# VH-VL binders against q9vjs7: the designs that were tried, part 38

Target 1, 121 residues: q9vjs7
Amino acid sequence: LRYSQGTGDENCETLKSEIHLIKEEFDELGRMQRTCNADVIVNKCEGLCNSQVQPSVITPTGFLKECYCCRESFLKEKVITLTHCYDPDGTRLTSPEMGSMDIRLREPTECKCFKCGDFTR
Below, E stands for the ipSAE of ESMFold2; O stands for the ipSAE of OpenDDE; V2 stands for 0.75 times the mean of E and O plus 0.25 times the DockQ between their complexes.

## First folded at step 22 (VH-VL; framework fv_tezepelumab)

Design nb6 (at its last look DockQ between E and O 0.27; V2 from the best seeds 0.00; counts 0 for: pae E 12.4 > 2)
Fold by ESMFold2, look of step 22:
Structure nb6 (fold): chain C 121 residues (1-121), chain A 129 residues (1-129), chain B 108 residues (1-108)
Amino acid sequence: as target 1 above (121 residues)
Amino acid sequence: QMQLVESGGGVVQPGRSLRLSCAASGFTFSKYGMHWVRQAPGKGLEWVAVISYDGSNKHYADSVKGRFTITRDNSKNTLNLQMNSLRAEDTAVYYCARLDYYHWTYGSYTYREGAFDYWGQGTMVTVSS
Amino acid sequence: SYVLTQPPSVSVAPGQTARITCGGNNIGDEYVYWYQQKPGQAPVLVVYYDSDRPSWIPERFSGSNSGNTATLTISRGEAGDEADYYCQVWDSSSDHYVFGGGTKLTVL
């Protein structure tokens, strides 16, 4: 029991992934001006984190589970250009000012195992 | 035209319940996280609760946790707030607000981050003896 | 719980630049959002992601965020800018949305 305690069983790391991003832009009256999307490569946290179950007097079941989740420890800002923009009628927008959209997102630069947010509830 | 219209406000006694509704139109309601934000008379804004675009995730301010329940019905484009055990400090204008967000998935986590880019005009709740 | 601190009021002469601060421990690690609220009206978004502006907001509105302070800057202040201004973050440690206490901007 509990023979595997090393980092070889745990591999929470930052990996690149392709994701589909969508951003809708609205005017002050709430009318959609355009919708833009792209497939982009971003960092994500991925990997195995060790969890364990132990006897406990503090839970109704007599066991306590320590859950750990692979999530970001640090984020950095990245500017991404969405290259496929459409008006509300679904017509492709191709002008320089409306045919693409730059957005800012924060992506992980470091990933670590943390206790899961709903561990004891 | 995009609209958020709150309803269900009124004057109630402490300890009573009230249900607020927010009717949405002019945008794809099921793509947006929705919030309730309140403002006591002459005071600042206070976040109350959020519900994710599909209703799968909910968060509450500590001041209302256990007393208020946020729900949504995407087939009717409605957001609701069930307010139980009302107190005098719950007296406020209640706004429903849309969250404009970027959303992506890393491992088993879904991240949602965004701004309150559109607000209703609010409905007044007064809790007094 | 996480706290955002704003000055209660800021005054600016017409045509001058107003700066409204939002203080928080390590606020530079979070995106900051700014809202304008005129009396009897709902808030409207004026800055998001620290420094980005909705297309309908004049370019004289700008924002910055680093360290423990975010700042909303309104250049060439005019009477139409008189309002309450609120900063807001999402606190990643609690999964809560937090507003500052608000700042009343007076133009002369």
Scores: ipSAE 0.000, ipTM 0.541, lowest interface PAE 12.4, mean pLDDT 78
Fold by OpenDDE, look of step 22:
Structure nb6 (fold): chain C 121 residues (1-121), chain A 129 residues (1-129), chain B 108 residues (1-108)
Amino acid sequence: as target 1 above (121 residues)
Amino acid sequence: QMQLVESGGGVVQPGRSLRLSCAASGFTFSKYGMHWVRQAPGKGLEWVAVISYDGSNKHYADSVKGRFTITRDNSKNTLNLQMNSLRAEDTAVYYCARLDYYHWTYGSYTYREGAFDYWGQGTMVTVSS
Amino acid sequence: SYVLTQPPSVSVAPGQTARITCGGNNIGDEYVYWYQQKPGQAPVLVVYYDSDRPSWIPERFSGSNSGNTATLTISRGEAGDEADYYCQVWDSSSDHYVFGGGTKLTVL
């Protein structure tokens, strides 16, 4: 006996989100060179997915639980510039070389409903 | 110069307790999260515990949860690991390590990502009957 | 729990390129870090954020990450590169730092 799986993607979407990002940088001697931060906009996945419980003859409980969660289906690397940099003493750095820092992170570009706990993409 | 120095290792019987310490110098200790990582003889690295820069947040590996307690004293630049109910499988060199990371906050949520950029030389803990 | 899988050993001739793999489910979606550990010493970070490198680490060391496999590449292998190498990720689902089993690199 086979059961159909629901996708429930109708309310799962990619949204913009403002976050505060911080990065610390160290030299070869392990001393902090600077701390950089910025408020940046990145994508996130948000929404509701349809979950269901249905009768099943193949489970001990007699029911098959299908839970779905809104998650990223595709990630893209994004380079973000942190525009506020400070030395270890808290003094703001303003030089072209030290006043900003580029970092990499991955953000969702597409979102859809997956089975909760399923990490396969 | 930046330095991490572990101490407190030794030989103990199963069920006993031991307290490890890590002395930090050469950097602003209170600004960094600190970790313990251990390595059994001839085996790989295993993350043990983390404590946030101000000590307000702690997290443990499942293998030590409930038995080990990580603490820090920022006024003394010291990281500690209280190990209770020790087992034979806790036998390892214990390293303190500093985390180089970036993180983002969204409301009450924090996401962290980073690496252990500096390590102490470790202290050996042997649990045997 | 999230698991990282490394080959227990890799051998390379001097001057040749060594490749050490780290397998993990969708590891390409995670940032991978690599550590070098020589006998009797503490680990040293050699690669971070998949492919970036501390300035004091030789350019011979590089990293890549895609799909289910991260790779540490050591070009122009030399005797001094003999060590154990560990991959590491942060698992957000469990908030655990996870290390691979380690790979012993031999240069012969």
Scores: ipSAE 0.047, ipTM 0.670, lowest interface PAE 2.1, mean pLDDT 86
ESMFold2 (binder alone), look of step 22: mean pLDDT 89; pTM 0.927

